# VHH binders against q12xb4: the designs that were tried, part 27

Target 1, 267 residues: q12xb4
Amino acid sequence: MLDFVGLGLFDEKDISLKGLEKIHNADKVYVEFYTSILMGTDLEKMEMLYKKKITVLSREDVEQHAEDWLVDAKDSNVVFLTGGDTMVSTTHVDLRLRAADMGIKTTLIHGASIASAICGLSGLQNYRFGKSVTIPHPYVSNRGVRVVSQTPYDTIKNNIEAGLHTAVFLDIDKDKGYMTVNQAMEILLEVEGKLGEGVMVDRLAVGIARAGSPSPVVKADYIEALRDYYLGGPLHIVVIPAELHFVEAEALVKLAGAPEGILENID
Below, E stands for the ipSAE of ESMFold2; O stands for the ipSAE of OpenDDE; V2 stands for 0.75 times the mean of E and O plus 0.25 times the DockQ between their complexes.

## First folded at step 16 (VHH; framework vhh_8pnl_2)

Design Y2 (at its last look DockQ between E and O 0.27; V2 from the best seeds 0.00; counts 0 for: pae O 5.8 > 2)
Fold by ESMFold2, look of step 16:
Structure Y2 (fold): chain B 267 residues (1-267), chain A 122 residues (1-122)
Amino acid sequence: as target 1 above (267 residues)
Amino acid sequence: QGQLVESGGGLVQPGGSLRLSCADAGFTFSSYYMAWYRQAPGKERELVARITRGGRTNYADFVKGRFTISRDNAKSTLYLQMNSLKPEDTAMYYCAASIRYTWGDYKEYDYWGQGTRVTVSA
């Protein structure tokens, strides 16, 4: 048996009671830390609360060498832990498919996902979201050329034209660190300067920090103003709204500090 | 945005082999999903092969076991080993990188190379 257990958003306490029960009954417990980061915990705290030794799997263990540990689930109870909700914004459905090919029954024990948390924190309706994107850190190529991805700009443009909000994930890099909302706003404005299509002109954005923590930050403002707003420590995410339903706009004003003037454009 | 650099293309006889490379150490290579695409004149770019950040591979049906995509994260280099080449494989070959998993639509990739020409003489 292979149980996929989501760990939720922030710390070791976000696991569900059902998830904890699966861990307690497991013969082997595995975790991967590469698809999500729980900023409020670490392996030691998890092992102390869960009272179980946890084996960390690398990307390669999961993506190339899955049979090496999946085989244990043929005759024992194996738990695979993932931050957030295991099957959301991951490629881990492949593990379920491989397990099925091996005759291994799988179950899903859900955890809170950032995909739902951004909706709750902002007041934006989940059904109004289009394709998400990630802004990668700009870099300087081996030929000395500064490279900035234009794909996030184009996706936001297409979503706005379709009346859909965009969830904008921010790059995490060992050397460049966790991208901030400020950096993301600057990158989008840089691409706007290059393309000149007006997508980021007078555009509202929502910056969210530390979702799931005791003290999340949710701040909505026009991109240029949000560029200069300090949201505190990681992890950060951005949402770019399209046209707003009145309740969405009211939520952004009252709960996220958006300029009251956005209510004047609502029918 | 053609900052990735492909190499290894050339003229080859049917049944021959080529090994394409793609490099640019300017970004954190291990963080990117990588792919090879190809484009014959007048045709759309088409996916040849994909490789995840952790090394899982996926191939277009026309590859049929003839090509192998691989990556060396320590060298920040993507490879395509092409064996049993056919005239139909003649195309410009491009490497591509995305910070996120893509569904195979080439418009979703963040970075591209300028391409390397592969010509298989009938």
Scores: ipSAE 0.395, ipTM 0.776, lowest interface PAE 3.5, mean pLDDT 91
Fold by OpenDDE, look of step 16:
Structure Y2 (fold): chain B 267 residues (1-267), chain A 122 residues (1-122)
Amino acid sequence: as target 1 above (267 residues)
Amino acid sequence: QGQLVESGGGLVQPGGSLRLSCADAGFTFSSYYMAWYRQAPGKERELVARITRGGRTNYADFVKGRFTISRDNAKSTLYLQMNSLKPEDTAMYYCAASIRYTWGDYKEYDYWGQGTRVTVSA
């Protein structure tokens, strides 16, 4: 059996009791930290609290060589740990499918997800969100040209036109690090400069840092101002609101420090 | 920096077969989500087939079981076996690679080949 267990948002204590029970009953426990990471803990603290040895899997272990360790789940209990909630990453779904192809029964133990946490922290309503998107770090092409993805810009644009908020995930890269809200704002403004469609001009944005921690930061402001606002350490995420409900607007002002002027634009 | 180089294109009669190859020249092949695209004259580039890092495959509707995408990580090579070729399959075929599949629906690729031409004609 293979149990997918979400660890939650921030530290080793965010795991559910059911998740902990799965770990205690497991013969083998694996974890991946490349899709998400718990910034408030480390492997040693996790092992200490969970009273189980945890093997860290690389991206390659999960995406190319999963069968090498999945085979253990045919005749023993294997737990696969992830930050946040399980199956949020496409990689996890692929892994589950591979397990199924091998005849391995799988279960899901859910954890707290940033996807819902952003609603609680910002006051934005969950049912008003559209398609989410990830801002990737700019990269250099095989031709030696710096490439900035336009996909986030387009996704946000489409959501706004539909009256939907956008959850904007920020890239995690082994070499480039954790993308910050500041970097994200800069990238969006850069794309605005290139495309000139006006999507990001005076656009309200919400920056969230260290959700699930004792000291999360939630700051709403126009993109140009938010670009220069310091939110502290990782992880960061961005929300781009569309049309606001009056309750949402009030929440952003009172809870996230949004400019009071946004209250005037509520119909 | 990494480079993709396609080969195996050519002229073939309807009903014939071709095997396209895409070779890695300077990057970690196994780390990439891979795909074949094609572009016919006067048409937009379209997806033909894609393969995940773990080897799961997906095909465009027009493929209908005629093509098979596969990868050999040891050889750093992507393949497209094309059977039962039709005149409408005539196009420039491109290999593409992305490291962003982990985040789901991402249509931008980090690397593109120069393409290999496939012509299906009697």
Scores: ipSAE 0.019, ipTM 0.430, lowest interface PAE 5.8, mean pLDDT 90
ESMFold2 (binder alone), look of step 16: mean pLDDT 80; pTM 0.830

Design Y3 (at its last look DockQ between E and O 0.01; V2 from the best seeds 0.00; counts 0 for: pae E 12.7 > 2, unsure alone 64.6 < 65, placed apart)
Fold by ESMFold2, look of step 16:
Structure Y3 (fold): chain B 267 residues (1-267), chain A 122 residues (1-122)
Amino acid sequence: as target 1 above (267 residues)
Amino acid sequence: QGQLVESGGGLVQPGGSLRLSCADAGFTFSSYAMAWYRQAPGKERELVARITRGGRTNYADFVKGRFTISRDNAKSTLYLQMNSLKPEDTAMYYCAASIRWTYGDYKEYDYWGQGTRVTVSA
């Protein structure tokens, strides 16, 4: 049997009681840290609290070689741990499908997701969010040319035109590290300079750091100002609001420090 | 289902005041976000004021400082206090309700009243 257990947002204590019970009854416990990382803990602390050995799986183990460890679930209790909620903003439904093909029953034990946390922290309503996007770190081509993805800009543009907010995930890379809100603002302004379409001109953004921790940071400001605002350590995420409900605007002002002027154009 | 009923309209002199009410026997306001809209002859309906079920308010710029929206959930009644009335406030005033928040489009409201006429004579 295979149980997918969400770890929540920040540390080893975010696991649900049901998740912890599944771990305690498991014969094998696996975790992956490539879709998300719990910044408030580490493997040793998790193993100490959960009283169970936990095996870390690489992306290759999960995506290319899943049958190598899934087979254990045919005759034992296997738990697979993922930061947040396992099926949200991941491709792990593939594991459920592969398990089903192998005759393995699966269950989901949910955890708190960043997708819901950004709504609670900012006051923005989840039903007005459009397609999410991730800003990848820019890279240098084989001829020394800097390449910056235009896709985040285009996604934000399309959502704004539809009146929909955008959740903007920020890249995690082994060499370049955890992308910050500051870096994300700079990248969006760089693409704006190339395209000149005005999407990022006088555009409000919400920077969020360390959601789920005892001391998260939520700061709303225009993109140019937010570029230089210190939000502290990782992990960061951005939200780009579109047209705001007046309660959403009030929440950004009172809870996230948005400029009060945004209240003047709400009808 | 119940139909919202506005009352309190009438004829007033410029600078005068009126208090509009909206209620219905089969309707429980505590479950709804509420609004007042107005419509002058030949014009589209336009938002005057909104109030969430928790009491947060928002006003059109042309009425800020002059009108106050409020609700009494125990009496299931919505109010619009209109002060410092101007001739351009002359219109039919409508109560509207939505089970969810709306984003300024009158087509998003679930329930409407029949309207009450407000006339501010020059």
Scores: ipSAE 0.006, ipTM 0.240, lowest interface PAE 12.7, mean pLDDT 87
Fold by OpenDDE, look of step 16:
Structure Y3 (fold): chain B 267 residues (1-267), chain A 122 residues (1-122)
Amino acid sequence: as target 1 above (267 residues)
Amino acid sequence: QGQLVESGGGLVQPGGSLRLSCADAGFTFSSYAMAWYRQAPGKERELVARITRGGRTNYADFVKGRFTISRDNAKSTLYLQMNSLKPEDTAMYYCAASIRWTYGDYKEYDYWGQGTRVTVSA
């Protein structure tokens, strides 16, 4: 048996009672921290609270060598822990499919997800969101050319045209670190400068930091202003709103410090 | 929009084989889902094969077991082994990369190569 368990948003206490029960009944507990990480805890605190040894799996362990540890789940109870909610990452779906191919039964124990938390924190309505996107870290090619993905810009554009908000996930890179809202704004503005389609001109954006913590930061402002706003430590995520419902606009102003001017264009 | 570099294309007779490669060591290759697309003259770009970060593969219907997509993360290289090539396979072949949170159609890929031409002719 393989149990996928979402740990929640911030620290070791965010796990559900059902998740904790799965851990207590497990013969082996694994965790991955490369898709998401609980910034308010560490492995030691987790092991102390859960009263179980936890083995950290690298990205390669999960994506290239999963069969090496999945085989244990054929005749024992194995728990696989992830930050947030399970199966949000395509990596987890791949893992589950591999398990299925091996004849391993799987179960899901859900945790709090940033995908829903952003709605609660910002006041934006969940049913008004379109396709989400991830901003990858820019890189320098083998030819020495800086490469910036335009996909986030296009996705946001398409959502806006459809009247839908965009959840913009920010890249986590082993070498480059956790992308910040500030970096994300810079990248989007850079792409705007190149394409000139006007998508990011005077665009409202919401920066969210440390969702699930005792002190989350939610700040809404125009992209240029938000670029210079300090949100504190990771993790960060961005939401690009489309047309706002009057309740959403009010929420962004009162709860996220959005400019009051955004209320003027609301019907 | 991309610095991926395809290679291995060329002229081959029907029934022949080619192995395409795509590489760029500038980005974290292992963090991306990868795909091969092709575009024949006068036709739309179409998916040939996809491979997830974890190595799960998917092929277009026309492939019918003739092609194999694979990846070597250590070399940051994507491959397409093409066997039993047909004249209908003549096209420009493109490599594409999508960040770990996205795996969809060609509109969702972050980076593209310049393409390598494959010509199948007697």
Scores: ipSAE 0.423, ipTM 0.764, lowest interface PAE 1.6, mean pLDDT 92
ESMFold2 (binder alone), look of step 16: mean pLDDT 78; pTM 0.803

Design Y4 (at its last look DockQ between E and O 0.02; V2 from the best seeds 0.00; counts 0 for: loop humanness VH .164 < .165, pae E 19.1 > 2, placed apart)
Fold by ESMFold2, look of step 16:
Structure Y4 (fold): chain B 267 residues (1-267), chain A 122 residues (1-122)
Amino acid sequence: as target 1 above (267 residues)
Amino acid sequence: QGQLVESGGGLVQPGGSLRLSCADAGFKFSSYAMAWYRQAPGKERELVARITRGGRTNYADFVKGRFTISRDNAKSTLYLQMNSLKPEDTAMYYCAASIRYEWGDYKEYDYWGQGTRVTVSA
């Protein structure tokens, strides 16, 4: 049997009671840390609380060599842990399909996902989100030119035209580090300067840091102001709202410190 | 915790075979996931094969069925049977162990042996 267990947002205590019960009954416990990072914990703290050895799987182990460990679930209880919710923003449904092909029963034990947390923290309605996008770190091309992806700008533009909010994930790179809201604002303004379409002019953004922690930061402001606002340490995420309902605008003002002037032009 | 000691290296002709052994005198062999790595002169250390505590195996692509990793927990010994050896297999071969990771990468192995040299040429 294979149980997929979500770890939630921030630390080892975010696991559900059902998830912990599955770990307790497991013969083998696997985790992957490449799809998400729980900033409030580490492997030692997890093993201490869960009272179980946990084996870390690489992306290659999960994506290329899954049968090497999935076969354990034919005759024993196997748990697979993922930060957040295991099937949200991952390709892990493939593991369920492979398990089914092998005659292995699977279950899902959900965890809190960043996708829902941004809605709760900001007050923006979940069904009003369009396609999400990631802002990658800029890089230097083979021709020695700084390259900044235009895709996030275009995605935000298309969502705004459709009346939809954009969840904007921020790049994580081993060498360049965790992208901040400040860097993301600067990148969007740089692309605006090149394209000149006005999408980022007088545009509201919501910066969110350390969702799921005891003291997350949620700050809404215009992009130029948010560029200079210190949100503290990682992980950061951005939301670009489109049309705001009155309740959404009120939430941004009261919960995220948005300028009260945004209430004057809501629809 | 244990000491890993490799043996069985040597000089062999192309097409020949060698069996490497890695012994642990340290009382916890069955608690280790283990691997063989190799390092040719001027190159980085690279994975050859991995084996879990329960005996599941994983091989680098360049092995192509020529090598077999195995373990004998009763004798506290890890093996690498190397067949159809090629000059490109010339390297120092290292045994590695991890108590924590079943499918670790290079940086996740806690214990390393001193290595045994394999030379394929006449």
Scores: ipSAE 0.000, ipTM 0.141, lowest interface PAE 19.1, mean pLDDT 87
Fold by OpenDDE, look of step 16:
Structure Y4 (fold): chain B 267 residues (1-267), chain A 122 residues (1-122)
Amino acid sequence: as target 1 above (267 residues)
Amino acid sequence: QGQLVESGGGLVQPGGSLRLSCADAGFKFSSYAMAWYRQAPGKERELVARITRGGRTNYADFVKGRFTISRDNAKSTLYLQMNSLKPEDTAMYYCAASIRYEWGDYKEYDYWGQGTRVTVSA
């Protein structure tokens, strides 16, 4: 048996009671911290509270060598822990499918997800969201050229044209660290400068930091202003709103410090 | 939009084989799902094959077991082994990479190569 368990947003206490029960009954517990991480805790605190040894899996362990540890689930209870909610990452779905191919039964225990938390924090309505996207860290090619993905820009553009908000996930890299809202704004503006399609010109954006913590930060402003706004420590996520419902506009102003001028553009 | 570099294309007779490669030493290759696309003259770009980060593969219907997509993360290289080539396979072949979507569609890939030309002719 393989149980996928979402840990929630911030610390070891965010796990559900059902998730904790799965851990207590597990023969082996694994965790990955490369898709998400609980910034308010550490492995020691987790093991102490859960009363179970936890093995940390690298990206390579999960994506390239999953069969090496999945095989244990054929004859024992294995728990796979992730930050947030399980199956939000397509990698988790792929992992589950690999387990199924091996004849391993799987179950899901859900946790709080940033995908829904951003709605609660910002006041934006969840049913008004389109395709989500991730901004990858730019990289330098073997030819010495800095490469920036345009896909986030295009995805946002398409959502806006359809009247849908965009959840913009920010890349986590072992070497480059946690991408910040500031970096994300800079990248989007850079792409705007290259393409010149006007998607990011005077574009409202919402920066969210440390969702699920005792001190989350939610700030809405135009991209140019938000680029210079300090949101504090990780994790960060960005939402790019499309056309706003009047209730959403009010929420962004009152709850996220958006410019009051956005209320004037609401029909 | 990308610095991926395709290679291995060329002229081959019907029934022949080619092995395409896609690589970039600066690319965080292991973090991306990969795909091969092709575009024939006067036609739209179409999917040939996908491979997830975990190595699961998916092929277009026209492949019919003739092509094999694979990846070597240590070498940061994507491959397409093409066997039993047909004149209809003549196209520019592109590699693509997606950071978020294991099974992404055309618009969901972050980076593209410049392409390598494959010509199948007697």
Scores: ipSAE 0.440, ipTM 0.777, lowest interface PAE 1.3, mean pLDDT 94
ESMFold2 (binder alone), look of step 16: mean pLDDT 80; pTM 0.823

Design Y5 (at its last look DockQ between E and O 0.44; V2 from the best seeds 0.00; counts 0 for: pae O 14.5 > 2)
Fold by OpenDDE, look of step 16:
Structure Y5 (fold): chain B 267 residues (1-267), chain A 122 residues (1-122)
Amino acid sequence: as target 1 above (267 residues)
Amino acid sequence: QGQLVESGGGLVQPGGSLRLSCADAGFTFSSYAMAWYRQAPGKERELVARITRGGRTNYADFVKGRFTISRDNAKSTLYLQMNSLKPEDTAMYYCAASIRYTWPDYKEYDYWGQGTRVTVSA
């Protein structure tokens, strides 16, 4: 048996009671921290609370060598822990499919997800979101050229044209670290400068930091201003709103400190 | 813009084989889902094959077991083995990379190659 368990947003206490029960009944517990990480805890605290040894799996362990540890689930109870909610990442779905191919029964224990948390924190309506996208860290090519992805820009553009908000996930890289809202704004502005399509001109953006923590930060402002706003430590995520409902606009002003001027543009 | 570099295209007779390669552009190859697309003259770009970060593959209906997508993370290279080629397979073939972590499928790609031309003709 393989149980996928979402840990929630922030620390070891965010796990559900059902998730904890799965851990207690597990013969082996694995965790991955490369798709998401609980910034309010560490492995020691987790093991202490859950009363179980936890083995950390690398990206390579999960993506390249999953069969090496999945095989344990054929004859024993194995728990696979992830930050947030399970199966949100395509990596988790892929893992589940591999398990199925191996004849391993799987179950899901859900956790709090950033996908819904951003709606609660910002006041934006969940049904008004379009395709999500991830901003990758820029890199230098083998030819020495700095490469910045324009995919996020295009995705946001398409959503806006369709009247849909965009959840913008920020890259996590082992070498470059956790992308910040500030970096994300800079990248989007850079792409705007290059393409000049006007998508990011006077664009409202919402920066969210440390969702699920006792001190989350939610700040809405125009991209240029938000670029210089300090949100504190990770994790960060960005939402780019499209046309706002009046309730959404009011929420952004009152709850996220958006400029009051946005209320004037609401029909 | 994308710095992926495709190679291996060329002229081949019907029933022949080609192996396309897509070289790393300098990003963390293993972190990306990869795909091959093709575009024939006067037609829209279409998916040929995809491979997840974990190595799972899926193919377009027209492939019918003729093509195999694979990746070598150590070499940071994507491959497309094409067998039993048909004139209808004539197109510019592009590789693409996506760092999307969340469901649904990888339909948006962060990087594209410039393409390699495949011509199947008697």
Scores: ipSAE 0.000, ipTM 0.214, lowest interface PAE 14.5, mean pLDDT 91
Fold by ESMFold2, look of step 16:
Structure Y5 (fold): chain B 267 residues (1-267), chain A 122 residues (1-122)
Amino acid sequence: as target 1 above (267 residues)
Amino acid sequence: QGQLVESGGGLVQPGGSLRLSCADAGFTFSSYAMAWYRQAPGKERELVARITRGGRTNYADFVKGRFTISRDNAKSTLYLQMNSLKPEDTAMYYCAASIRYTWPDYKEYDYWGQGTRVTVSA
């Protein structure tokens, strides 16, 4: 039996009671930390609370060598832990398919996902989100040329034209660190300067920090203002709203500090 | 204009082999899903092969086991081993990178190379 258990948003306490029960009854417990990071915990704290040894799997272990550990689930109880909700914004459905081909029964024990948390924190309607995108850290080539991806800009443009909000994930890099909302705003404005299409001009954005923690930050403002707003430590995420419904605009004003003037453009 | 640099293209006889490489200094390959695309004269770019950050691969149907995509994250280099080449494989070959870890479509690539030319004699 293979149980996929979501760890939720922030720390070791975000696991569901059902998830914890599965861990306690498991013969083997695996975790991967490469699809998401729980900023409020570490492996030692997880093992102490869950009272179980947890083996960390690399991306290669999961993507290339799955049979090496999946086979254990044929005759024992195996738990696979993932931050957030295991099947949301991951490729882990492939593990379920492979397990099925091997005659292994799988179950899902859900955890809170950042995809739903941004809706609740901002008040933006979940069904009005389009394709998400990630802003990669820019880099400098060996010829000294700064290289910045234009894909996030184009994705946001297309969503706005369709009346859809964009969830904008921010790069995490070993050397360059956790991208901040400030850096993301700078990058989008840089690309706007190159393309000149007006997508980021007078554009509202929502910065969210430390979702799931005791004190998350949710701040909405125009991109140029948000560039200079301090949201504190990681992890950060951005949402770029399209045209707002009245309730969404009211939520951004009252819950995220958006300028009151956005209410005048609704009706 | 792309910043990734492809190499290894050239002229080859039918049935021959070539190994294409893609790299750029300062580019951290381990953060990106990578792909090879090709474009024959007068045609649109088409996917040849994709590889995830963790090394899972996906190939276009026309490859039929003749090409192998691989990556060396320590050297920050992407490869395409091309065997049993046919005249129909004549094209410009481009590498592409996406920060996303899902299977990117054409519009989801963040960075592209300038291309390397592969010519298979008729």
Scores: ipSAE 0.281, ipTM 0.700, lowest interface PAE 5.4, mean pLDDT 90
ESMFold2 (binder alone), look of step 16: mean pLDDT 79; pTM 0.808

